# Ledger of designs, part 1: VHH binders against C-glycoside deglycosidase alpha subunit (carB)

All scores and structures are predictions.

Target 1, 368 residues: C-glycoside deglycosidase alpha subunit (carB), of Microbacterium trichothecenolyticum (Aureobacterium trichothecenolyticum) (a0a0m2h8p8)
Amino acid sequence: MTALGTPIQGVTLYSFTRAFHGREYDLEGLIRKTAADGFGPGLEIIGFSSFRGFPAIDDAYAGWFRDLIDEVGLVTTSLAVNADIGIHRDRLLNQDELIEYMTLQIKAAAKLGFPIARVQISIEPDSMEALAPIAEAHGVTLALEVHADQYASHPRILALRDRYEKVGSPFLGFTMDWGATVSGFAPSLIEAYRRRGASEELLGQVVDLWNTYYEQGPPADQADHGQRFGSFIGLAARHGRPDLGIDFGINGTGLFGPARVDDWRTIAPWIKHVHGKFFGIDENGEEPSVPVRDLVKLLVENGYNGAISSEYEGWHWNYWQSPFDIISDEQAVQRSAAEAAGSRMITDLAEARTQLGAWLPNTEGAHA
Structure headers, positions and changes below count from the first letter of each chain, unless a header shows other numbers; antibody chains aren't numbered by Kabat.
F, E and O are the ipSAE of ESMFold2-Fast, ESMFold2 and OpenDDE, as the mean of both directions, binder to target and target to binder. V2 is 0.75 times the mean of E and O plus 0.25 times the DockQ between their complexes.
Where letters were taken out, [cut] stands.
Atom coordinates printed by the task and the answers are left out, and those that the model quotes come from them; centres of patches stay.

## First folded at step 1 (VHH)

Design b12
Fold by OpenDDE, look of step 4:
Structure b12 (fold): chain B 368 residues (1-368), chain A 123 residues (1-123)
Amino acid sequence: as target 1 above (368 residues)
Amino acid sequence: QVQLQESGGGLVQPGGSLRLSCAASGFTFSDYYMSWVRQAPGEGREWVSSISSSGSYTYYADSVKGRFTIARDNVKNTLYLLMDSLKSDDTAVYYCAKTYEYDSWGLPYFDYWGQGTQVTVSS
């Protein structure tokens, strides 16, 4: 029987994007705020959005950053890195260019003290294989994000898993994104549409349509995905709100994935990091659209000792509630869920550092 | 406060050219990757092109590669799509998208997008 996992409490600064871009906080300020408010100890940052000049990081800046992290009492968990933004199969960058760019980002992660690089879902098995020795050389684990509309048992993800097995590198894994296993359309988004003048009839039908697809499960193929996307567009148009159509489609088919929680068991041994993606907390202190409790339970039962980065995605449309309050409440749900599962969330810095160091692989000669 | 407004669409004959524009406001335009996506009636969404924040990198779907050119003017806060050698299959509503993430199909997630501009290629 596998020992129960003790996930590390964490947050991604991405959750606070609105505050950051609104210049309410600079990077340092946000890091300090994060620590002070107790959202740590785990800290995840998106490289290209938070570090100017990324992936070029000078030694002085890296030193400053690492000192700051130590000062405020956080532990860096994952740096979100990006691949070719033309991540479609039709992108222009060749393999060598991609590997080079990824290498720069891996080096940046190492320099800044991140043991994990979250890799975008667009990366192919051949690329991950090629990057494995580079990752190892720098002591950085590459965790490819399983993101909606894909899911753990998706053929592409399974192909990656198979490649991981073949390669045999402990530095390859997945980032579990809870958006892939959403259980309901986010009420806060419905409220946002309501505030934009959508009729209750339209909103009801949007929810019903999504629920229909939820019952059906994830789309079988790209054509099916496209049809579902089109259905949302059509629905909006029929109600005289074509301006909402694309948004319905993007969120309904791309942001809210309809896979079931237990699907994560398919790749559980390879989960190195977790994006605790969520969209809001209701008046009862629960996340009405993301099965947070079930997800945490699954992680605990599968011996997950990595970090869960609370990823508040509702900030895109929710301007009326504080992201800080919402994240605080969501982390409370995580703690409660872990306890209910016979474990706990790690909130102590020293314990988090020790556990993370033991959880993630290291290599002699690695520079991280 | 964020606004994206597409323009430049219209009716054109096969082999013709169009230039789409997207006027952006309400955010620091130069900090974000931008994309064009299109939707034809009865069809799924299709990624067309993306451009980096600085404009140094451009990306194209195979279906438009060699025919379309994405560009941006960060001083004017404007995104462009130059479409040459247009085909009937290019008929769609074209949307400008403020990009923040990407889905598994390589299509952008965006928090803001315009109303779209209709492009119709017909003889």
Scores: ipSAE 0.007, ipTM 0.264, lowest interface PAE 11.4, mean pLDDT 90
Fold by ESMFold2, look of step 2:
Structure b12 (fold): chain B 368 residues (1-368), chain A 123 residues (1-123)
Amino acid sequence: as target 1 above (368 residues)
Amino acid sequence: QVQLQESGGGLVQPGGSLRLSCAASGFTFSDYYMSWVRQAPGEGREWVSSISSSGSYTYYADSVKGRFTIARDNVKNTLYLLMDSLKSDDTAVYYCAKTYEYDSWGLPYFDYWGQGTQVTVSS
């Protein structure tokens, strides 16, 4: 009998990208909205797109941010950081330069009060190993994101897991992204294609093709992935819609990952944070594309006590619905799923702060 | 709606040059990283080059580094790929792509792609 996990409810501000870029909300407004609408207590923010001057954060700005978080009653969970080795105009970063760039972002996370930095998958095991003592020195857990077209048992992810085991640092782990475990092509995206004039025959065949690949599971290698991408291109062309082919391919092979729920057990002990990726809510109040209930059940049964940051990504194509209502409805599914699994989602601020502190290694530096 | 229209492809001899253009509309062009990707027959997609929203940062695949130049004109909402010293291996359909995040590295997270322009390098 294993103790059941009690995941912490939260949200990533990535979910509100359209509202933010449309100037409907600034950063402060989104943070206040998050608290007021009950999307917290957990809060994830994307560093490079949210904080002016990131990763250089001045003390007055950090003070303002921490005061705001305390005022509205949220708990900072994860800061999404950038491992883009191509940030220079005319060259790629070498390993030493990447480590220095990551060090600046780890320090920014600590200064802003985030105990987790979400790291992009492109970073190599040698770099993660080199970052471990830096992460420990600043009290910031590095959680490398596993998202589509990656998955828990992907060779790159297994190499990282094996390196984490060898290094033995509690400051290394993964962010689980539910986009790797999509079980149905998003109906809201199909509706967006329909609004762009795609025929019902084409739409049916896109879904059938994706379902065929879903039944096969994740691609065996890059060649298989490329062939799947090409199949979506060819399908669109055969229907006289070559203009849709790449969009089908990107979403069908990249955004909608076909890994199974149980695949996550491969890395479960190292999951430190969760992106609850989803694409919409149907008329029955359910997410029709992501097996939210099975994923929450898996986390509960495996003793997961970290945050699940709801991550709405239908905003890329859904211009006709409010993202705030969609996110609220998805979080209701998560709460219901946790209850059905014999547990609950933590929605209380004080409980969330206590549990997050116990879940993560010493966060002394994260409050600086 | 988002529209990306590539042009400037064609048949060229090895060692030759081409300039690809991509006209963008239906979104705030200057907010997004833009990329070129290519696909040869029977192969998977290959990222070629990306440029930051302001144009301050440019990125290239090793296979094209030193031969290709990406540029953008945020007044005209146009993305360019200046291709020099072309090789037979550069033969592909070239696509202009809008990334998911204006600050993010490109593949596989492109929001939208054009229909492509064919580049053929043969003697």
Scores: ipSAE 0.006, ipTM 0.263, lowest interface PAE 11.7, mean pLDDT 85

## First folded at step 8 (VHH; from q3 with Y32N G50V Y105T)

Design r5
Fold by ESMFold2, look of step 8:
Structure r5 (fold): chain B 368 residues (1-368), chain A 118 residues (1-118)
Amino acid sequence: as target 1 above (368 residues)
Amino acid sequence: ELQLVESGGGLVQAGGSLTVSCAASGRTFSDNYMGWSRQAPGKERELVAVITSGGYTYYADTVKGRFTISRDNAKNTLYLQMNSLKPEDTAMYYCAAYEKYFGETDYWGQGTQVTVSG
C-alpha cells in the first residue's frame, strides 16, 4: 500500500500572464507578489516567456534570480521549456538540433535552480530517450506535459510511458495537467460569451451539448472529434452567431478535456509535477469546471509528494476579476481537498524544500 | 511568434484544381487547430476548412466534397487541395492558426489569391 501523499502547494507564473504582458508587473515583481500573497512555496516559471534571452542565462543573472528566490522564501519546482522544432523563421530543427536546444534549456534549468523541466507534448519518444542521460548529468527531471486534447491513457502517452519503462531513467516522467480532466464547461467563459452578446438560449445549449459529449468521454477517433467540432460550429450558426463557432469548437473539443479522474492511474508512477489547471472559482468557493477535490484525492491516495502548481487559465477571457484572488481561492480548495483525503498540502517553505529534494531522483552518491 | 506564409495561388479555369500551401515558422503548429478562410471582394471572411491538432477535418458546406485540408506536422506545413473549382471560389485564401483564447490571439497569414474564371 502506498503511504498518503502530501503535495506541495505552488503556482505557475503563467497564471498572471495578463499582468506581466500588460506591464503591471515585471518578473521580479510577480515573484515578490507570489511570496507576499502566500501562493508559494512552490514556484513554476515559463522559461521562454519570462527570462530575457532564455535559454542563454549568464551566471550573474542566475545568481540574482537564486538570491531573489531565497530572499522572498520560495522553492523553484518546474521550468517550462520549449521543445518546439519550428523555432527558426525559415526551417525546422532536426533531431540533433532539438537535442542541442533542449540541452541548453536543461542547463538553464539547473543554473536557475529548477529540478524539473516541463517538456511540451510535441516531443517524440526517441528524443526523450536521447535526453535521458543529459537530464541525469544535470540533475534535472524531464516531465512531459499531458494536457488536453491528450490524456493519460492516450496511445501516444502510453507509448511514452512504455519507452520510459524501457529506458529505466528516473529522470523521465510526466507533468499532469488537470485540463485533460474537465467535468464542466467553464462558467467564466460562458460569462465572456454573454458579454459578447450571446443569448441565454445559445449559452444553455452550448453547455448542454458539451455535457452530452462529456458523458461520452474522450472522442473514440478522429471522426468523432471532428463531428463534435462541427456540432459546436453548427450550434452557433443556428443561433445566428457563426462568429462564435470556432471559439465554441476549440474550447469544447480541445481546451476542456473530458478524461476521467481515474484515467490518471495509468501513468501515476511517472507523474513528477502537476499543473493544477483551472478556469475560475464560483460563488461557493469551488472550481465548477475541474474536479479539483477528486484530483487531489487521487494524488494523495497514490502517494504523490511533488508540487501542484496552480495554473489559472481563465485570464484569457476574464477581464473583470483579479487573478490573484482567484488563485488564492483555488489553493484553498486544494488544501481543503487534501485534508478531506486524510492528508495535507505542504505550505511551509523548509518542509517543501526537504520534501521536494526527497521526491526527485538524486544523482549524489549514485556510485562511481 | 508563429509566422504563416501562404503560397500556390493563381488563376485557374472553372472545373480545375489548385493546391495552396501554408508554411509555418517560429514554432510548430502541432498543438494548434489550423484552418483556411477566404474573403471575396465586398464579402465577409468565411471559414473554409479546419484541421484539428489530432488530424480531424471540418469543411464548410460550400466546399465539402471538393476541398481537402491536410497538415504535415513534420514539415510544419498546411495544405488545401481544391478540386472542381467554381467562379464563386474566387477569393483571397488565408491560413490561420487558432489559439484557445478569448480576445482573438489567432495567427493569420497574408493570404494567397485564387481566381477562378469562366
Scores: ipSAE 0.332, ipTM 0.695, lowest interface PAE 3.0, mean pLDDT 89
Fold by OpenDDE, look of step 8:
Structure r5 (fold): chain B 368 residues (1-368), chain A 118 residues (1-118)
Amino acid sequence: as target 1 above (368 residues)
Amino acid sequence: ELQLVESGGGLVQAGGSLTVSCAASGRTFSDNYMGWSRQAPGKERELVAVITSGGYTYYADTVKGRFTISRDNAKNTLYLQMNSLKPEDTAMYYCAAYEKYFGETDYWGQGTQVTVSG
């Protein structure tokens, strides 16, 4: 029997994007607040959106950042990196250039002290294989994100898993995104549509339609997906709101993934990081649309000792509630869930550092 | 920022075929739902086809079986292959990158004109 995991509590600064857009906090300020409010100890940051000049990070800046992290008492967990082959307008990056570009980002991750680089779902198996020795050389684990509209048992993801197995590098894995295994349409999004004048009848039918598809599971094929997508569009049109149709379709088939929690077991040994994606907390202190408790239980039961980065995605539409309060409440659910599963969430910085260092592969001197 | 530029439009006879393309720049669209919409003179813009980040597709009933939407992430390009074209397909065709999340702006190209003669 696998030892129970003790996931590390964490947060991605992406959750606070609205605060950045509103200029309420700069990067330093948000990092300090994150620490002060107890959202750590794990910290995930999106590279391109957060670090000026990324992926070119000079020594002075890296030093400043590391000092700041140490000062406030957090542990860096994952840096989100991108495969922007369209970074230039004149031409696209070829494969070699892509590898080079990814290498720069891996180096940046290492320089900044991140043991994990979250890789976009668009990266192909060949590229991941090519990047494996580079990742190893820098002591950075590449964790390709699995999120809706894909899921763990999706053919593409399984192909990646198989490639990982073939390559045999401990520096290749997945970032588990909870959006792939949503259990209900987010009430806060429904409220957002309501505020846009959607009728209660329409909203009720949207929810019912999604629930119907949830019971069926992920689309079997393209035709099935198309039918589902079209059904949302048609539903909106029938109620005199065709303007909401595409939104319903995208969110209903692309944001809220209908896979079941157990689906994650197909790739559990390769999960290196977790995006605890969620959309809101209700009046009872629960996440009504994401099975947080079941997901945490699954991680615990599978011996996951990495970080869970709380990823509040509801900020895209929820302008009426504080992301800070919501994330605090969601992390409480995580802690409760871990306890119920016979384990706990790690909230101690020293313990988090020790565990993460022991659990993830590393190369001697890689982060020096 | 993502920029979209359509191309490939033109005049084609009824029953003919045409492929329009949408070249993206600024960043990769690999994570976006992508789609084609069209607007005929005097009509509202209508959705023609959508392809998800995962590769699933949707087609309007009016084009099912005739049009094929595809994406090449390596080339950062979206395509719409149009077969068995009809005069009713005459329209300005627009490429769109949809945001995954509610509340953010979609990206649109300037369109490419497709004219089908009867």
Scores: ipSAE 0.306, ipTM 0.721, lowest interface PAE 1.4, mean pLDDT 92

## First folded at step 12 (VHH; from r5 with T52Y Y56S)

Design u1
Fold by ESMFold2, look of step 12:
Structure u1 (fold): chain B 368 residues (1-368), chain A 118 residues (1-118)
Amino acid sequence: as target 1 above (368 residues)
Amino acid sequence: ELQLVESGGGLVQAGGSLTVSCAASGRTFSDNYMGWSRQAPGKERELVAVIYSGGSTYYADTVKGRFTISRDNAKNTLYLQMNSLKPEDTAMYYCAAYEKYFGETDYWGQGTQVTVSG
């Protein structure tokens, strides 16, 4: 009964972090390249690493940024903000100080034109509840990111969903991160381990071990999760490579989340933004480790009209391929998947702006 | 950037107990995987224990049942309680924070010496 969704194509600049670090692009240059290469219309940016003086954004700088976005033809979708209470060298923030810090970031998102602030998974339900009226006052939706090693039906996420239901604010929700729904160990990461001298026997056993755990699904409890980590550590040690053990464990039990596509239905009504996390594109033009087609189909069939920000994360280990080509190829998979599901991805700027405005709560209609 | 400072090392009799601490600053460690490694003179560094952001723990077989890793998020501090200490536990103990991806950025402390007599 739900009308088919038409997700908005977009990208997060997180995908290009190595280009930032190398000073190959500054922020303006990367925004211009994003538009020129056709990765938009949607644009997500990391606030604290990208904007001068963040979260203190002066009016002239905000004006310059909005003018640039208008010039190149993009629509701002989500701003990644920082919920870290350890920002001071000598002390931690208490809850009141965290709320003040988050308020500054919500105001910055509004000034810069972002209707969504992506919140780190570490924030607690009491803090999200306290932020709801502030989010409403500034017209900025707070979307807590659900990523590996968590997943939609994880007890922590369900507790937050239940709090959202109780609070009832349309300005609270989730960012769905596809890293929670991985169906295969990334081949490019296996290649990176090979380049560090891992034998083919070890690599084959790493993949086999991960596949064994994938068949079981998410860990049953904390003890199971720890045992899986230990199994990767032990595997590396048995092959005389204890130096690779922590890498296998962290990636195999933390980065590659084995939750199933349908698990996302558990929080679907609260999904406001999507990180289209992926790790590479193979020679057939497909993502071999994330079920992109099934995930897009789920979103379309559930009426999702928000943005999907392609989020390439293979740049951590893949130094031999261009992230710009990889993003282009992954977005082609998303467009093909939406068509196969009887819908389409929105790639037109004007249409994206109208749809995003209708998808998210309107401050004019949010108050009596 | 995340900074890690270990403390609490010292000389302990065999069979005794000791707690080492690791204070984190620059940001919280609650979204990080954190752990302890150790290195004895002339030997390779070895992983001792890990605690995950969700609270799950891992222990090397050589310390399982004797050591307990824990964290106090309010103090941004990681602990290793070491019981039933043996001379072979003598080592420099290092605190580490790990990211969820291929070891592009791991954060290490400067270490604290634990010496077990007897």
Scores: ipSAE 0.482, ipTM 0.789, lowest interface PAE 2.5, mean pLDDT 89
Fold by OpenDDE, look of step 12:
Structure u1 (fold): chain B 368 residues (1-368), chain A 118 residues (1-118)
Amino acid sequence: as target 1 above (368 residues)
Amino acid sequence: ELQLVESGGGLVQAGGSLTVSCAASGRTFSDNYMGWSRQAPGKERELVAVIYSGGSTYYADTVKGRFTISRDNAKNTLYLQMNSLKPEDTAMYYCAAYEKYFGETDYWGQGTQVTVSG
């Protein structure tokens, strides 16, 4: 039996997007708040949305940032980087340009002290292979995000896995996103639609439709995804609310994925980072739409020693509850789940740093 | 991949109303949540309004109660209805699209100029 994993508690600042947009906090303020509220020690940040001039990071800024992280007592875990092949208006980036673009971001990650770069799901195996030596050179692990509507056993993901095996680099892996394996719509989302005047009948039908797909399993391919997407649009239209249709489709197929928790075992050895995506905590202190406890158990059982970055995405529609409170409650569920699985969540900074440094591949001096 | 083109800007008197629009093309509009930012001369670009998934919205304090952001997915168009305009609202207004599922990526238009005379 493999040793049980000891995941590191963490958070992605993406969870606090509203607060950031609302200028309740700047980056520094949000980092300090994150630390103060005990959401760490792990910290993930989205590069382009958070760092001015990204991916161009000067030495002074990097120094400032690292000092700040040390001061507040956090450990950087993952930098979410972008693979925006549509950055130009007139054409898409070619492969070389994409590699260059990604290289800049990898360098930024290294410079800022992030051992992991979360790579967008759009990246192809050839690109990941090409980026492997660059990642290695900088001591940055590339963790491609497995995100709904895809899932671990999705053909595209398996193709990536197979390429990883072929390449043989320890610097290639996945970011596990819990949104791919939810068990139902978030009650807060349903409430949000209710507040937008959706009838109970419509809401019931939307839930039933999702549950139908849940029973069927995740979409086999993008065509199937599209069909399911369209079905939500049609449902809204039939009930005289076409204005909700796109949103139903987006959430029903792209945010709330119907894969089963055990599906993650397919790529478990390659999971380098985790987006602990969730949408709310109910009055019982549980996440009603995301099987957090099962997911944590799976990670523990598979010897995962990386960070779980709590990713609260209920903020898209939930304007009436504090993300800070909700994340606090969700992390409590994680801790409880880890303990129940015969392990624990690491909440100590020094331990987190030590474990992450030992668990992830690195190059000498890459994160000094 | 996603192109944004703003329109509808112009000169308006204080207290007046104006609607700016943002036409999206190149890819599916619905994959993004959308926002408006503005930049006045000599000032930094500031976020004005965002429309999130589920239809919830954000407004900067300076425009709350006066501006309304909305979207028409069928037309691939984002709107900003601006009422009770003030000289301080004078700025280049930019449309932004944000990636929802694949990481945070911003797409910007070229902007449309809004000038409010005092």
Scores: ipSAE 0.016, ipTM 0.355, lowest interface PAE 7.4, mean pLDDT 90

## First folded at step 13 (VHH; from u1 with K100Y Y101K)

Design v3
Fold by OpenDDE, look of step 14:
Structure v3 (fold): chain B 368 residues (1-368), chain A 118 residues (1-118)
Amino acid sequence: as target 1 above (368 residues)
Amino acid sequence: ELQLVESGGGLVQAGGSLTVSCAASGRTFSDNYMGWSRQAPGKERELVAVIYSGGSTYYADTVKGRFTISRDNAKNTLYLQMNSLKPEDTAMYYCAAYEYKFGETDYWGQGTQVTVSG
């Protein structure tokens, strides 16, 4: 029996996007707020949106950043990097250029002190294989995000898994995103549609439609996926609200994934990072749309010792609740769930640093 | 920032065919839901077709069986093949990118005019 894991509590600054865009906080301010409010010790940051000049990071700035992290008492976990092959207007990056582009970002992650780079779901197995020695050279683990509408047992993800197995590098893995395995629409999303004038009848039917697909499971093929998308659009149109149709479709088929929690077991040994995606906390202190407790239990039972970055995604439509309060409440659910599973969430900085250092590969260990 | 630029519009006779294109630049194309909408003078903009990153598609009933949406991720380009065109297909055709991940929901191009003569 695998030893029970002790996941590290954490947060991605993406959760605070609205506050950041609203200029309530700059990067330093948000980092300090994160630490002060106890959302750490794990800290995840999106590279391009947070660091000016990314992926070009000068030594002075990196030093400043590292000092700040140490000062406030956080541990950097993952840097979200991007595989933007469309950076040029006239052409796409070829494979070599993509590898170079990714290399720059890996170097940036290393320089800033991030042991993990979260790579986008669009990266192919050949690219991941090519990047493996580069990742190893810099001591950065590449964790490709499994994000809705894909899921752990999706053919593409399984292909990546198989390539990982073939390559045999400890620096390749996955970022688990909880949005792939939700249990229903978020009530706050429904409320947002209500505030946009959607009738109760329409809202009820949208929920019922999603639930129907949930019971059926993930779409059988791309045609089925398209049909599901279209059904949401059609539903909106029938109720005189075609303006809501695309939104229904995107959320219903692309953000709220219908895979079951146990699906994650197919790639559990390769999970290096976790996006604890969630959408809201209800009056009972629970996340009604994401099975957080089951997900944490699964991680614990599979010996996961990495970080869970709370990723509040409800900020897209929820303007009436504080992201800080909601994240605090969600992390409480995580802690409770870990305890119920016979373990705990790590909230101590020193312990988090020690565990993460032991959990993830480093350049010294890779050659042992 | 994601930029979208439509092209390929023009005048075509009823029953004819036309392909419009949308070139994307500035950010990841492959991860976006992409679509075509159109707007005729004095009418509301209407959704024509949508394609997932994985390739699944949606078509409005008015164009189903006649139009085909496709994407070439290697060229960062979205296409709309329009066959059996009708005068009622006359409109400004807009390319759109939809995303939920980064707080921006929609990107639009400037449009390309399609005119079908009866």
Scores: ipSAE 0.123, ipTM 0.622, lowest interface PAE 3.1, mean pLDDT 91
Fold by ESMFold2, look of step 14:
Structure v3 (fold): chain B 368 residues (1-368), chain A 118 residues (1-118)
Amino acid sequence: as target 1 above (368 residues)
Amino acid sequence: ELQLVESGGGLVQAGGSLTVSCAASGRTFSDNYMGWSRQAPGKERELVAVIYSGGSTYYADTVKGRFTISRDNAKNTLYLQMNSLKPEDTAMYYCAAYEYKFGETDYWGQGTQVTVSG
């Protein structure tokens, strides 16, 4: 290992969704807060929920956005786009319509200055292949998100990797989501269940059940997945709380993915962006649920030079702590982990800009 | 915005079969748990079956072996095949989409009535 990676520090505004949708902040306010709090230089934004008229972006609006980014000193890294074919009330998109819809979003990413479009897992390999020349034409890398309950070695992900190999485009890849490789049930979610009246005995057994499945790793097949999910539902019922059953089952088998950190090596050459998903920071300044230090070490040792967008997802249940403080603390763990691995996180704007440009394919070689 | 519309309910004889459907629109349910619940007059709503986008299923003990939940992603539609129906299965059947994130609002249809005589 002679070429250690130097990942770029960043954040996704998804982390602040409750503040945004609750109208505590507008888009400009969140961008300014991100820069002021030192969460950058990297910035990921969700397109359809954030930009007026998305994917139709007028020139004046794009100009305003790019001026704001320049003013506050950030680097646009990834734009989350929508591959959902069910967007019409009365019909599904056919493949040609999906390609057209994705083309508009790729163009929006380019106009706004995002070199990566994060694509939802729902898109099929034939559609990703069809999009490759469009991505190349606009200089936007398509990075399909691998998140729980999927994982790097999942058959669906392997099928995409094999298709990427056949297509050979540098503009296709993956976004690595750390939620696939969780090592502990989130204590803040346990606290949220406690606040909903769950007994300490029930909470202890939920954690014990999850730990049992963690030791086994990802479910072997759909039947195993279903049995695990039914076991969580049954546990709630046995404690007189059938109202919590679906929540336990869904989170325990869907949100907290039990794949091992080293599983990511299976798709490592195709990782273009990273969602640093996490659920909280404990009193020792560590993430108790996601093995952040091991994940950063893996990326450093495998030469990863892209961005890690910290993605706080505990905001769904944690109403008693500031998401901004939690992000700050998690990024400190990432910086410490990179140093411990013999490298560093890039936090300087100019370095980030130069490195991101070198990491991703550029349009000059692809007739941009 | 996700919208759920049930159909296919009706009157059926004990021992018979019936399929109810739930058409989803506004988005696909590729990363959602979808399910059927039922409520008889004067009783609490009961979870009947759940299916995850990957195909994993759960069934309540009262229907296990008799009911089958399935989905057709090309039609964005959820199904519940009900066999060997009993009078105790009489209820309003509701389609639901569950978010795996704590505190999010579940989505529900308006229901379709199934009445088993016998």
Scores: ipSAE 0.463, ipTM 0.776, lowest interface PAE 2.4, mean pLDDT 89

